# Designs tried in a protein design chat: VHH binders against o13842. Part 38

Target 1, 320 residues: o13842
Amino acid sequence: MYETRDLTGNAGKPVDTNPWPNNSKIAVSFVVNYEEGGERSLLYEDEGFETFLTEAGLMPFPNRPVRERSIESCFEYGSRCGFWRILNLFKKHKVPFTCWAIGQAVEKNPVVVGAMEEAGCEVGSHSHRWINYEGVPPETEYEHIKKSVQAIQKASPSNSAPRSWYTGRASLNTRKLVCQVYKDLGLPQPFDSDEYNDDYPYWVADPLASKPGAEDDKGLLIVPYTLEVNDMKYAVAPGFCNSDDFYTYARDAFDVLYEEGLEGAPKMMTIGLHCRLTGRPGRFRGLQKLMEHITSKEGVWVATREQIAQAWSAKHPYKA
Key: E = the ipSAE of ESMFold2; O = the ipSAE of OpenDDE; V2 = 0.75 times the mean of E and O plus 0.25 times the DockQ between their complexes.

## First folded at step 22 (VHH; framework vhh_7d4b_2)

Design ee1 (at its last look DockQ between E and O 0.89; V2 from the best seeds 0.00; counts 0 for: pae E 7.8 > 2)
Fold by ESMFold2, look of step 22:
Structure ee1 (fold): chain B 320 residues (1-320), chain A 123 residues (1-123)
Amino acid sequence: as target 1 above (320 residues)
Amino acid sequence: QVQLVESGGGVVQPGRSLRLSCAASGFKFDWYAMGWYRQAPGKQRELVASITYEGERTNYADSVKGRFTISRDNSKNTMYLQMNSLKPEDTAVYYCAKDYHGWYSNSYTFDHWGQGTQVTVSS
């Protein structure tokens, strides 16, 4: 599937003048990454401690085969404090988010799944570990995908399996493996967010089909994600120095897409968040400001990725 | 545990044919690209042919194009190499190899090898 690239998409043409419910001019997907407890650690027999998206990520900080409690402690802030601070904001505004939950993180703190369900949020899967899956053998990655689905479903008071999928640091096998696991478990095919390349959902061929366009090709819906309207930029360069940097960038992205919607081309926007990053009080102010801005506008639909996928699919069904 | 067992080697005269088989076990055979390598005495092991997991795409070394055909039967967990118009230069130990990565063979990263089967082409 990855032997060619689709550099064209819709070639800049509007795809639908009214794809969203209530004649909404933009669909907004907030994503909360719940990763804490799934990251690299000697405690989990990894080769070293976690060095990605940490408070020390831009400094000379040699990875060594030891435990680094300061970094582990920063992740723990996400699960102990940051997650709840973020969840409470969404509850107060009565709008949902989609969570990418790491299976192992859920196993170590399952209460977060029920809390998110109670608040009307979607719990999707972020695979089982928060690691780079490039180079992981396919059978091992298959088992991780399966474990993540089972962990989330077990922690779910409604026994719900995740419908939305994002790996992030994926392998070339990941997309097909995810679909294979869901098929083997007798679950509906998930919505895939391991793309960053458009402002609306789109269909690709079913990875499990014999060939693209064949009779068995049921399609796979892509719901794109973002690495730029994303609080990971607090921890990578060039990035955000303070909450106003995050707020201003996200606001401007929202305003551009909202204006395009008013002009007849409504689209979707994603905002990526991490419990241990935006959950810090100084950074959290930026999210508060963004929420006030977005909720002050008419014609804005803040929705889960499953809701966005369903609305889009109803108007744009797959044709093999 | 991954097991790859080659068979079908032997001594043949130039211009004749041989069919090599590779029986695979210990992994999901139809999830992986597979390949045949060969190693002549004193030479480096070289890729002869590779085939995608479903069998639809193949790649061949220039020295064997048009003479050798790689195939697989996923229902039997077996890969084959049909070697026609054999030349003395084809004399080597032939190895079955499993790709390290799964469904996509965008580079040759083979991580498991069989014991090999000898092919000797001589008068």
Scores: ipSAE 0.047, ipTM 0.549, lowest interface PAE 7.8, mean pLDDT 91
Fold by OpenDDE, look of step 22:
Structure ee1 (fold): chain B 320 residues (1-320), chain A 123 residues (1-123)
Amino acid sequence: as target 1 above (320 residues)
Amino acid sequence: QVQLVESGGGVVQPGRSLRLSCAASGFKFDWYAMGWYRQAPGKQRELVASITYEGERTNYADSVKGRFTISRDNSKNTMYLQMNSLKPEDTAVYYCAKDYHGWYSNSYTFDHWGQGTQVTVSS
């Protein structure tokens, strides 16, 4: 599966001149990562406090086996305030987003799942813990995947299981484990977003197939994500220093892709968001401006990732 | 709890054959690469052979290539080492080993071993 890399892709060739509904010139996917309550903490039997994507940035001291209340409370702001501020914006503009929710986070605040579903948003899975799964035993990761699916499904008023999967800091086993868990639970195969390497969805071999191209190979759909048009850049250095940095970068990305769409190559765009980051008032302004810009253009399809996956699969079924 | 139990060791004359077995339990056997190590008196433990989780690929130390064959039966949670044309220098305690990473380990990192089984080759 990962023994080789496809560095060619489509080799610059047109993939589809009309891949999206209503002849849309671009498909825009907003992703809200809901991680709050799933971060590292001694409270959750981790070795230390969370150091990734915090207000503190890179800390000059090593991680210690202590609770850092300042970090915990910043995450709490994401779930208590940031999430709802973001949700209300999307409701106001009557457009959906896709949420990648950490299972443990959902367990601690299950009301968010119902709120998102009511707003027409998609709730996908971000695994059970917000940790690096490289080095985690496969059996453990299997259980985490299973728990996350079950937690989201349980919190869902419609009892819906997540179909969008994104681990982020995944292991080489993650993709196959995810597919295995879904199979074991009797759920349809999810689509995978743990790739950042294309402007279009694309297929890879089914990890559960006997071998690629075999009769039992039904493929696995990849819907690429992004680490660049992502508010995570607020928490890295160098990164976004203010909301204008985020807005300008995202706007530029949109404009380029939109223009390409007008020229006959409609693509997808992803915008990554975190509740505790863009959900802060000082950063939220950037998202507001971006929303206004994107929705002011004709031929824009703001869609959930599931909708994108469905649209793509309908026109481009997997061929082993 | 991960358990690896080796068997099949013994004393043989040079040129003879032995077949070692490793019975595995306490983990998903078919998810992991497995291997055989050996440790001779006064020497460091060394990798003898390894096999992928599905048994498709094998690797051998140069000293045993052409003489030893590693195999596995995932339905029985058992790994084997067929040792042919044994030499006195093959005398060692042989250990069954489990990979840490799982399916897609490019570099096997073995972190669990059995108690070992003694193999003695002497005239």
Scores: ipSAE 0.520, ipTM 0.808, lowest interface PAE 1.1, mean pLDDT 94
ESMFold2 (binder alone), look of step 22: mean pLDDT 82; pTM 0.832

Design ee2 (at its last look DockQ between E and O 0.89; V2 from the best seeds 0.00; counts 0 for: pae E 4.7 > 2)
Fold by OpenDDE, look of step 22:
Structure ee2 (fold): chain B 320 residues (1-320), chain A 123 residues (1-123)
Amino acid sequence: as target 1 above (320 residues)
Amino acid sequence: QVQLVESGGGVVQPGRSLRLSCAASGFKFDWYAMGWYRQAPGKQRELVASITYEGERTNYADSVKGRFTISRDNSKNTMYLQMNSLKPEDTAVYYCAKDYHGWYSKSYTFDHWGQGTQVTVSS
């Protein structure tokens, strides 16, 4: 699985001159990470408060065993205000996004799942807790994966299971565990987005196969994510200082990929968002401007990650 | 709760053989690499042998290579150590060990041990 690294990929060769519906020149995937309520807190029996992607930036004492109400309330803004502001923008423009929802967060605010489905958005899984799973026992992570899937299904008016998976701070066991849980639950294999290394979806060996290339190897689809066209940069240093920084960077990324599409190499673009970050009015303006720019162009397919996965798989089935 | 129970130890003469067993419970046995440690009187605990979760790969301390064989039966949640050509220097308490990380551990970190079984090799 991770014993080797593929540093070559397609070696700069054209993969597909027309991979997307309607001869689209680019597939744009907006991702909304819904994490609020799944972050670290003593309230959830964690050893400290959340220090990752907060308004406070780097904390001098990140492991203090106290509740930091200011951080908690900032996360609450994401679920109380930011999420809905973002959702309304996508509804206004009649384009979907993919949500990666933390299972515990969904349990605490299940109404968001129905709202997203109604808006035509995809709800994927971000695991159960927003934590670093490196060092977590596999049995524990297994249960977290299962719980997240079940939480999303339960909150879904259509009883839909998440097909898109993204842990983020994953362990080396995560990919195989995810596939195992889905199998055990009798669900179709999900696609994985815990990679940041390509402009196209691509296949890897099925983690549950006896060995790569074996008869039981049905492959696993990877739909790459991004850590750079991502509003997480608002919470890191050096990062985005204002909404123009986010907009300009995302715009430039789009323009480059779009131009490549016009030249015969349509690719996918991912834009990562967080409710408590871009959802703030001072940052939200950047997303508004970006949406206007992207939707003003011809031949743009704004799609859920599931739609991208389906389109890609249809033209590029796995070959063991 | 993780439980590891060793058996098969005893007193033997040099050149003889013993087969140790470790019965595992309380965790997904087939998800983890396993190993055998030993501790001789006055010495530190040392790794004797390790085996991957599927039993495909094994590793041995130089002092036991060619004489000891580690194996496992995942259907029985049991690990074995076949010890041949035993020497007096093999005298120690032998411990069954469980890896912490699971399937894709490259550097095995063993953090659970059984109570151990005494192996004594003397003429």
Scores: ipSAE 0.478, ipTM 0.794, lowest interface PAE 1.2, mean pLDDT 94
Fold by ESMFold2, look of step 22:
Structure ee2 (fold): chain B 320 residues (1-320), chain A 123 residues (1-123)
Amino acid sequence: as target 1 above (320 residues)
Amino acid sequence: QVQLVESGGGVVQPGRSLRLSCAASGFKFDWYAMGWYRQAPGKQRELVASITYEGERTNYADSVKGRFTISRDNSKNTMYLQMNSLKPEDTAVYYCAKDYHGWYSKSYTFDHWGQGTQVTVSS
């Protein structure tokens, strides 16, 4: 699967059929990452404390085999306060988000799944732990994928398994492992977001097919994510200094894609959020401003990733 | 527990052939690349041949190209090394090895070995 790269995509051509409902000029996917409780800690038998996407940014000193309570406390703010503040904003504006939920985080605070479902949001999977899966043995990663699906389904009042998938710090095996787990559980193949490389969904060959293009190749839909229109930039350099930096950047990205849609090339946009980052009041102001901007425009479809995948697939089916 | 059990070694005369087998258990065999290593007396262990998880791509040490053939049967969880035109310098303990990574490793990192099987090529 990774023997070549697709550097071409559509070669700059817009798709031939607008898949978005009501002839919308842009599909907007807000993503809320729910990771709190899945991060590295000695409490969970990890080698050290979590250093990624924290208030401390990049640590100037090596990680140590100790607990760092201040970092754990910042994650706890995400689950205790930030998640709810963000959810309430989306409820107020009556638009959904997609959550990528870490299985272990859900196990430790399952109430968030029901709250999201009641609000009309999609709960997808972010695997079981919030760790780097490069170098995790494939059988262990398989079990983590399965545990995350089961944890989310168990916490779901509708008993729903996640349909959207994003690992983030994935291995080269992750995509095929995810498909294998879903097949083994008798579940429909998920939509994969472990790509950052387009403003449209697109098809790749089914990782479980005997070979690309074979009769058993049913395809796998990629719904790209983003690392740039993403509040992680509050915690990495060069990044956002204040909430206006986030708002201005995300607004400008939205305006560019919206204008392209008005000119006949309607695309999708993803905005990545983390409960412990944008959930802080000072940063939250930027999300409030962005929400007002987006919801004030005509021809904007704010949708879950499952909704986007379904609309796309209906107009652009896979051809093996 | 990962188990790799080699068989098929022995004492043969130069120019003859042997076929080594490696029976694998305790892991998903068709998820991993596999390899054969050998260690001659007083020498470091060296890679002889490797094969991808599905069996379609193979690599060989220069010293054995054209003489040795690696293969696998994923339905039997078994890897093979067909060794033709054996030379005295092929005398070594041969080890079956499992790659650490899964289907799509960037480079093979063989970190599980069997107990080995002795191959002696002597007149």
Scores: ipSAE 0.324, ipTM 0.712, lowest interface PAE 4.7, mean pLDDT 92
ESMFold2 (binder alone), look of step 22: mean pLDDT 83; pTM 0.843

Design ee3 (at its last look DockQ between E and O 0.77; V2 from the best seeds 0.00; counts 0 for: pae E 12.3 > 2)
Fold by OpenDDE, look of step 22:
Structure ee3 (fold): chain B 320 residues (1-320), chain A 123 residues (1-123)
Amino acid sequence: as target 1 above (320 residues)
Amino acid sequence: QVQLVESGGGVVQPGRSLRLSCAASGFRFDWYAMGWYRQAPGKQRELVASITYEGERTNYADSVKGRFTISRDNSKNTMYLQMNSLKPEDTAVYYCAKDYHGWYSNSYTFDHWGQGTQVTVSS
């Protein structure tokens, strides 16, 4: 599956002049990563505290086997305040987002799933723990994938399973494991977002197929994500220094893609968000401004990733 | 808990054959590449043969190519090593090994071994 890389893609050729509903010139996908409660902590039998995407940035000292309450409480702000601030903004503008929720985080605060569903948002899975799964035994990752799906379903008032999958720090086994778990649970195949390499959804071979192109190859849909139009940049160097940095960058990305859409090449745009980051008042202003800019334009489809997946699959079914 | 149990070793004369078996338990056998190692007295442990999780691809040390055949039966959680045309130089303790990474491990990082089975080739 990963033995080769497709560095060509569509080779600059037009893919679809009208891929989205209502002749939309761009599909915009907001993603809210809900990770709070799934980060590393001694409370969760981890070897140390979380060091990734924190207010501390690059720490001047190595990780230690202690609890760092300052980091824990910053994550708590994401779930206690940031999440709700973000949710209310989307409700105000009557547009949805896709949430990638960590299973353990949902277990600790299940009310967020119902709130998102009520707001018309999609709840996808971010796996069970917010960790690096490279080096994790496949059996362990299998259980984490399963637990995440079950946690989200349990928290869902509609008992809905996540259709969107994004691990982030995935292993080479992740994609196949995810498909295997869904199959074992009797659920339809999810779509995968652990790729950052295109402006369009695209298909890869079904990881569970006997071989690519075989009769049992039903394909796997990839809906690309982004690490650059992403508020994670607040927590990395050089990164975003203030909300204007985030807004300006995201605005520029939108404008370029939107213009391309007007010229006959409508694409998708992804905006990545984290509750504890953009959810802070000092950063939230950037998202507010971005929302105003995007929604002020004609022919913009703000959609869940599932909606994008459905629209794309309808016009571009997999061909083994 | 990962368990690997080797069997089939013994004492044979040069030119004879042995068939080793490895019974695996405690993990998804069909997810992992497997291998055989051996360690002769006074020598380092060396890879003898490896096989992918589905048994589609095999690899052999140069010293055993054409004489040894590695295979597996995933339905029985068992791996085999058919050793033909045995030589005194093949005398060693043979170990069953499990890959760490799973399906897509091209690195074949083996980190679990059985207790080993003695193979002695002498006239």
Scores: ipSAE 0.539, ipTM 0.815, lowest interface PAE 1.0, mean pLDDT 94
Fold by ESMFold2, look of step 22:
Structure ee3 (fold): chain B 320 residues (1-320), chain A 123 residues (1-123)
Amino acid sequence: as target 1 above (320 residues)
Amino acid sequence: QVQLVESGGGVVQPGRSLRLSCAASGFRFDWYAMGWYRQAPGKQRELVASITYEGERTNYADSVKGRFTISRDNSKNTMYLQMNSLKPEDTAVYYCAKDYHGWYSNSYTFDHWGQGTQVTVSS
């Protein structure tokens, strides 16, 4: 599947029909990453402590086979405080988000799934552990994908399996493995967000089809994600120093896409959040400002990724 | 538990042919690239041929190109090496090997090996 790259996309042309409800000029997907409890730790027989997207920033020396309680404590803030602060803001504004939930994190704190469902939010899967899957054997990754779906479904009061998928630090096999797991479980194929390369959903060939365009090719919908309009930039360089940096960047990205929608090219935008990062009070102010800006505009549809996928598919069905 | 069992080795005269088989179990055979290696006494192990998970792409060492053909039957979990025009230099233990990567890889890392089968090309 990855032997060639699609550098063309739609060649800058707007889609021919606006798929968004009420002739909306932009679809906005807020994403909340729920990772707390899935990160590396000696408690989980990992070889060291977590070093990615932490308050520690750049580490001055290599990881070691010890626990770093300060880092673990910062993750715990995300699950204990940050998640709830963010959820309450979305309830106040009566708009949903999509959660990428790590299966092991859900197993260790399952109440978050019911809380999100009650608020009208979508719970998608972020695989089972919060690790780099690039070096993980394919059969192990298969089992992680399966465990994450089962963990989320078990925690779900509605017994719902996740319909949206994002691994993040994926392998070249991840997309096909995800589709294979869903098929083996008898579940509808998920919407895949392990791409960062466009401002609207698009179809690719089903990874499980005998070949692209064959009778068995039912397509796979890609709903792109973002690493730029993302609060991970509080924890990586070059990044955000304060909440105004996050707010102004996200606002400006929204304004550009909104203006393109007013001119006849309606698109989607994603905003990525982490419970332990934006959930901190000082950073949270940036999210509050962004929410006020977005919700004050006419013709804005704040939706889950499942809702975006369904609206898109209804107007732009796959043609194998 | 990954298990690879080679068969089909033996003693043959130069110019003759042999067909090696590798029976695989304990893993999803059609998920992985496979390869044949050989090792002559006192020599280091060398890659002879490799084949992608579906069987559509193959690679060969220059020393066997045009004489050896690698193939696989995913319905039988079996890989083959057809060795034609055998030379004394082909004398070695031949090993079946499994790549650790899945369907897509830009390089192979073979992490499991069979016990090997002896091929001897002698008058």
Scores: ipSAE 0.370, ipTM 0.740, lowest interface PAE 4.1, mean pLDDT 92
ESMFold2 (binder alone), look of step 22: mean pLDDT 83; pTM 0.839
ESMFold2, look of step 23: ipSAE 0.000; ipTM 0.333
ESMFold2 (binder alone), look of step 23: mean pLDDT 83; pTM 0.844
OpenDDE, look of step 23: ipSAE 0.518; ipTM 0.805

Design ee4 (at its last look DockQ between E and O 0.86; V2 from the best seeds 0.00; counts 0 for: pae E 3.9 > 2)
Fold by ESMFold2, look of step 22:
Structure ee4 (fold): chain B 320 residues (1-320), chain A 123 residues (1-123)
Amino acid sequence: as target 1 above (320 residues)
Amino acid sequence: QVQLVESGGGVVQPGRSLRLSCAASGFKFDWYAMGWYRQAPGKQRELVASITYEGERTNYADSVKGRFTISRDNSKNTMYLQMNSLKPEDTAVYYCAKDTHGWYSRSYTFDHWGQGTQVTVSS
């Protein structure tokens, strides 16, 4: 896998059947990353403290073998305050999100899983730790994937295993390892979001099949994610200076895709959020404005990634 | 608990053949590329041949191309090296080696080694 790239996709052609319910013109997936407690720390036997997507912005801290409590404290804001502020907004608007939950973060604060389920949100997996999995031994990554599924399922009042998957900083083995873990646990293949390359779901060959197109090839559905309509841009360059930057960018992305849907090419959009970033009051204003904009429009389907995957698959089944 | 146990070495005359085996345990054998290294007295270990996890792609050192064939049987967790037309220059301790990367990588980093098996080619 990955010896070739698919630079073609659908070659600019609209998909031939609108899979969205009620003839919706756009499917919108809000994603909330729940990472707090899974990040690098000497407390967890890592080589140093976390430096990615922190309040330190573009000035990297020297990574060294010490604890950095101020960074840990900023992550704790996400779990203590930001998560709940965001969840309450979605409850008020009666629309769901999908969570990328880090398994270790769930173990350290399991109440968030039940809170999300009660609100009608989907709890997907973000693997077990919030680290770069490139170079991690495959058996170790396998165990992390398994632990994350088990941690989320254990915390789930409905005993639900995650159906949606995103690693982010993945290895070249990650996709196949994820499928292997789910198979070994007797679970249906998850919907894979470790791609950023389209405005609708699409099928790839099952990484576990004997070969692409074989009788054992059940396919793997890709539900693309985003690094650009994403509040991580508050913490990377070039980025957002204030909540209006986030709101304006996300609104404009929504409006473009919505207008394309009105013209007969309905697509999906993802909006990526982090509890410790957009959960801050000043940044949260941008999400409030975006929510009002999106929910005020006719023909908009705000859905979980599982719902989007199911609607897509019903109209666009895999052809081995 | 990675264990790699080589066998099949010995003393043979030039022009003869020998088949080495590597029994692997303690890891998911069919997840990893494997390789054969050799080390002659006073020399550094050199890669002789490598094979992908599924067995479909192989690479050989120039000095052994056309004479040696690497293969694997994933059902038996065993890798092989068929050595034909042996020359005195092939005299070395031969080591079985395991890659660190898993299914995809074509830039192997061999991080685990067996004890080696002696191959001596002399008249």
Scores: ipSAE 0.396, ipTM 0.754, lowest interface PAE 3.9, mean pLDDT 93
Fold by OpenDDE, look of step 22:
Structure ee4 (fold): chain B 320 residues (1-320), chain A 123 residues (1-123)
Amino acid sequence: as target 1 above (320 residues)
Amino acid sequence: QVQLVESGGGVVQPGRSLRLSCAASGFKFDWYAMGWYRQAPGKQRELVASITYEGERTNYADSVKGRFTISRDNSKNTMYLQMNSLKPEDTAVYYCAKDTHGWYSRSYTFDHWGQGTQVTVSS
């Protein structure tokens, strides 16, 4: 699976001149990462407080065994205010997003799942804890994957299991573990978004297959994510200093891809969001402007990642 | 709790054979590469052989290549070391070890050694 790297992809060749519904020139996927309540804290038996994607930036002592209430309360703002502000914007424009929800976060605030489903949004899984799974024993990660799926399903008024998977800080075992858990739970195979390397969905070998190309290889769909058109840049240096930075960058990315679509190469675009980041009023303006720009264009399909996966799979089934 | 229990050691004359077994419990045996280490008196512990989680690939120390064979039965959670053509220099305590990382470890790092089993090769 990871023994080799595909650095070639499609080699610049046209993949599909019309991959999306209604001859759309671009598929836009907004992703809302719901992490609040799943971050590191002594309350959760972690060794320290969260230092990743916070208002405080880089901390010199990330593993200090203390609670930082300022960080905790900033995360709480994401779940108490930011999430709802974002949700309302999408409802206003009648477009969906895909949520990647941390299982533990959902357990602490399950009402968000119902709200998203009501709004027509997709709820995917971000695993159980918002941690680095590198070095975590695979048995432990297995349980985290399972628990996250169950937490989301339990919180879902429709009892829907997540179909979109994104761990983020994944281990080399993650992809196979995810597929294994879904299989064990009797759920259909999810699609994976722990890749950042393409403008199109694409297939890889089923990690549960005896070997790539074997009879039991049903493939695994990858729907690429992004770390660049992502409001995480508000919390890194160098990064976005204000909402105009985010808007301008995202706008430019959209325009380039949209133009390519007009020229006969419709692609997908991903925009990554976090409740505690873009959800702040000072940053939220950027998302508002971006939404206006994107929705003002003809031939734009704002879709959930599941919809993108379905559209792609229909036209491009896996061939072992 | 991870448990590794070695057996099959003993005293043999040079040129004879022994077969070691390692009974594993407390973890998903078929998810991990496994290995055999040995430590001779006054020497550092050294890797003797390793085997991938599915048993498809094996690796051996140069000193035992052609004489030792590592294998595993995942259905029994057991790993084996067939030692043929034993030499006095093979005298050591042999330890069963588990890889730390799981399926896709590139460089295996082993941990959770058992208590070991003594192998003595002498005339």
Scores: ipSAE 0.429, ipTM 0.775, lowest interface PAE 1.3, mean pLDDT 94
ESMFold2 (binder alone), look of step 22: mean pLDDT 84; pTM 0.847

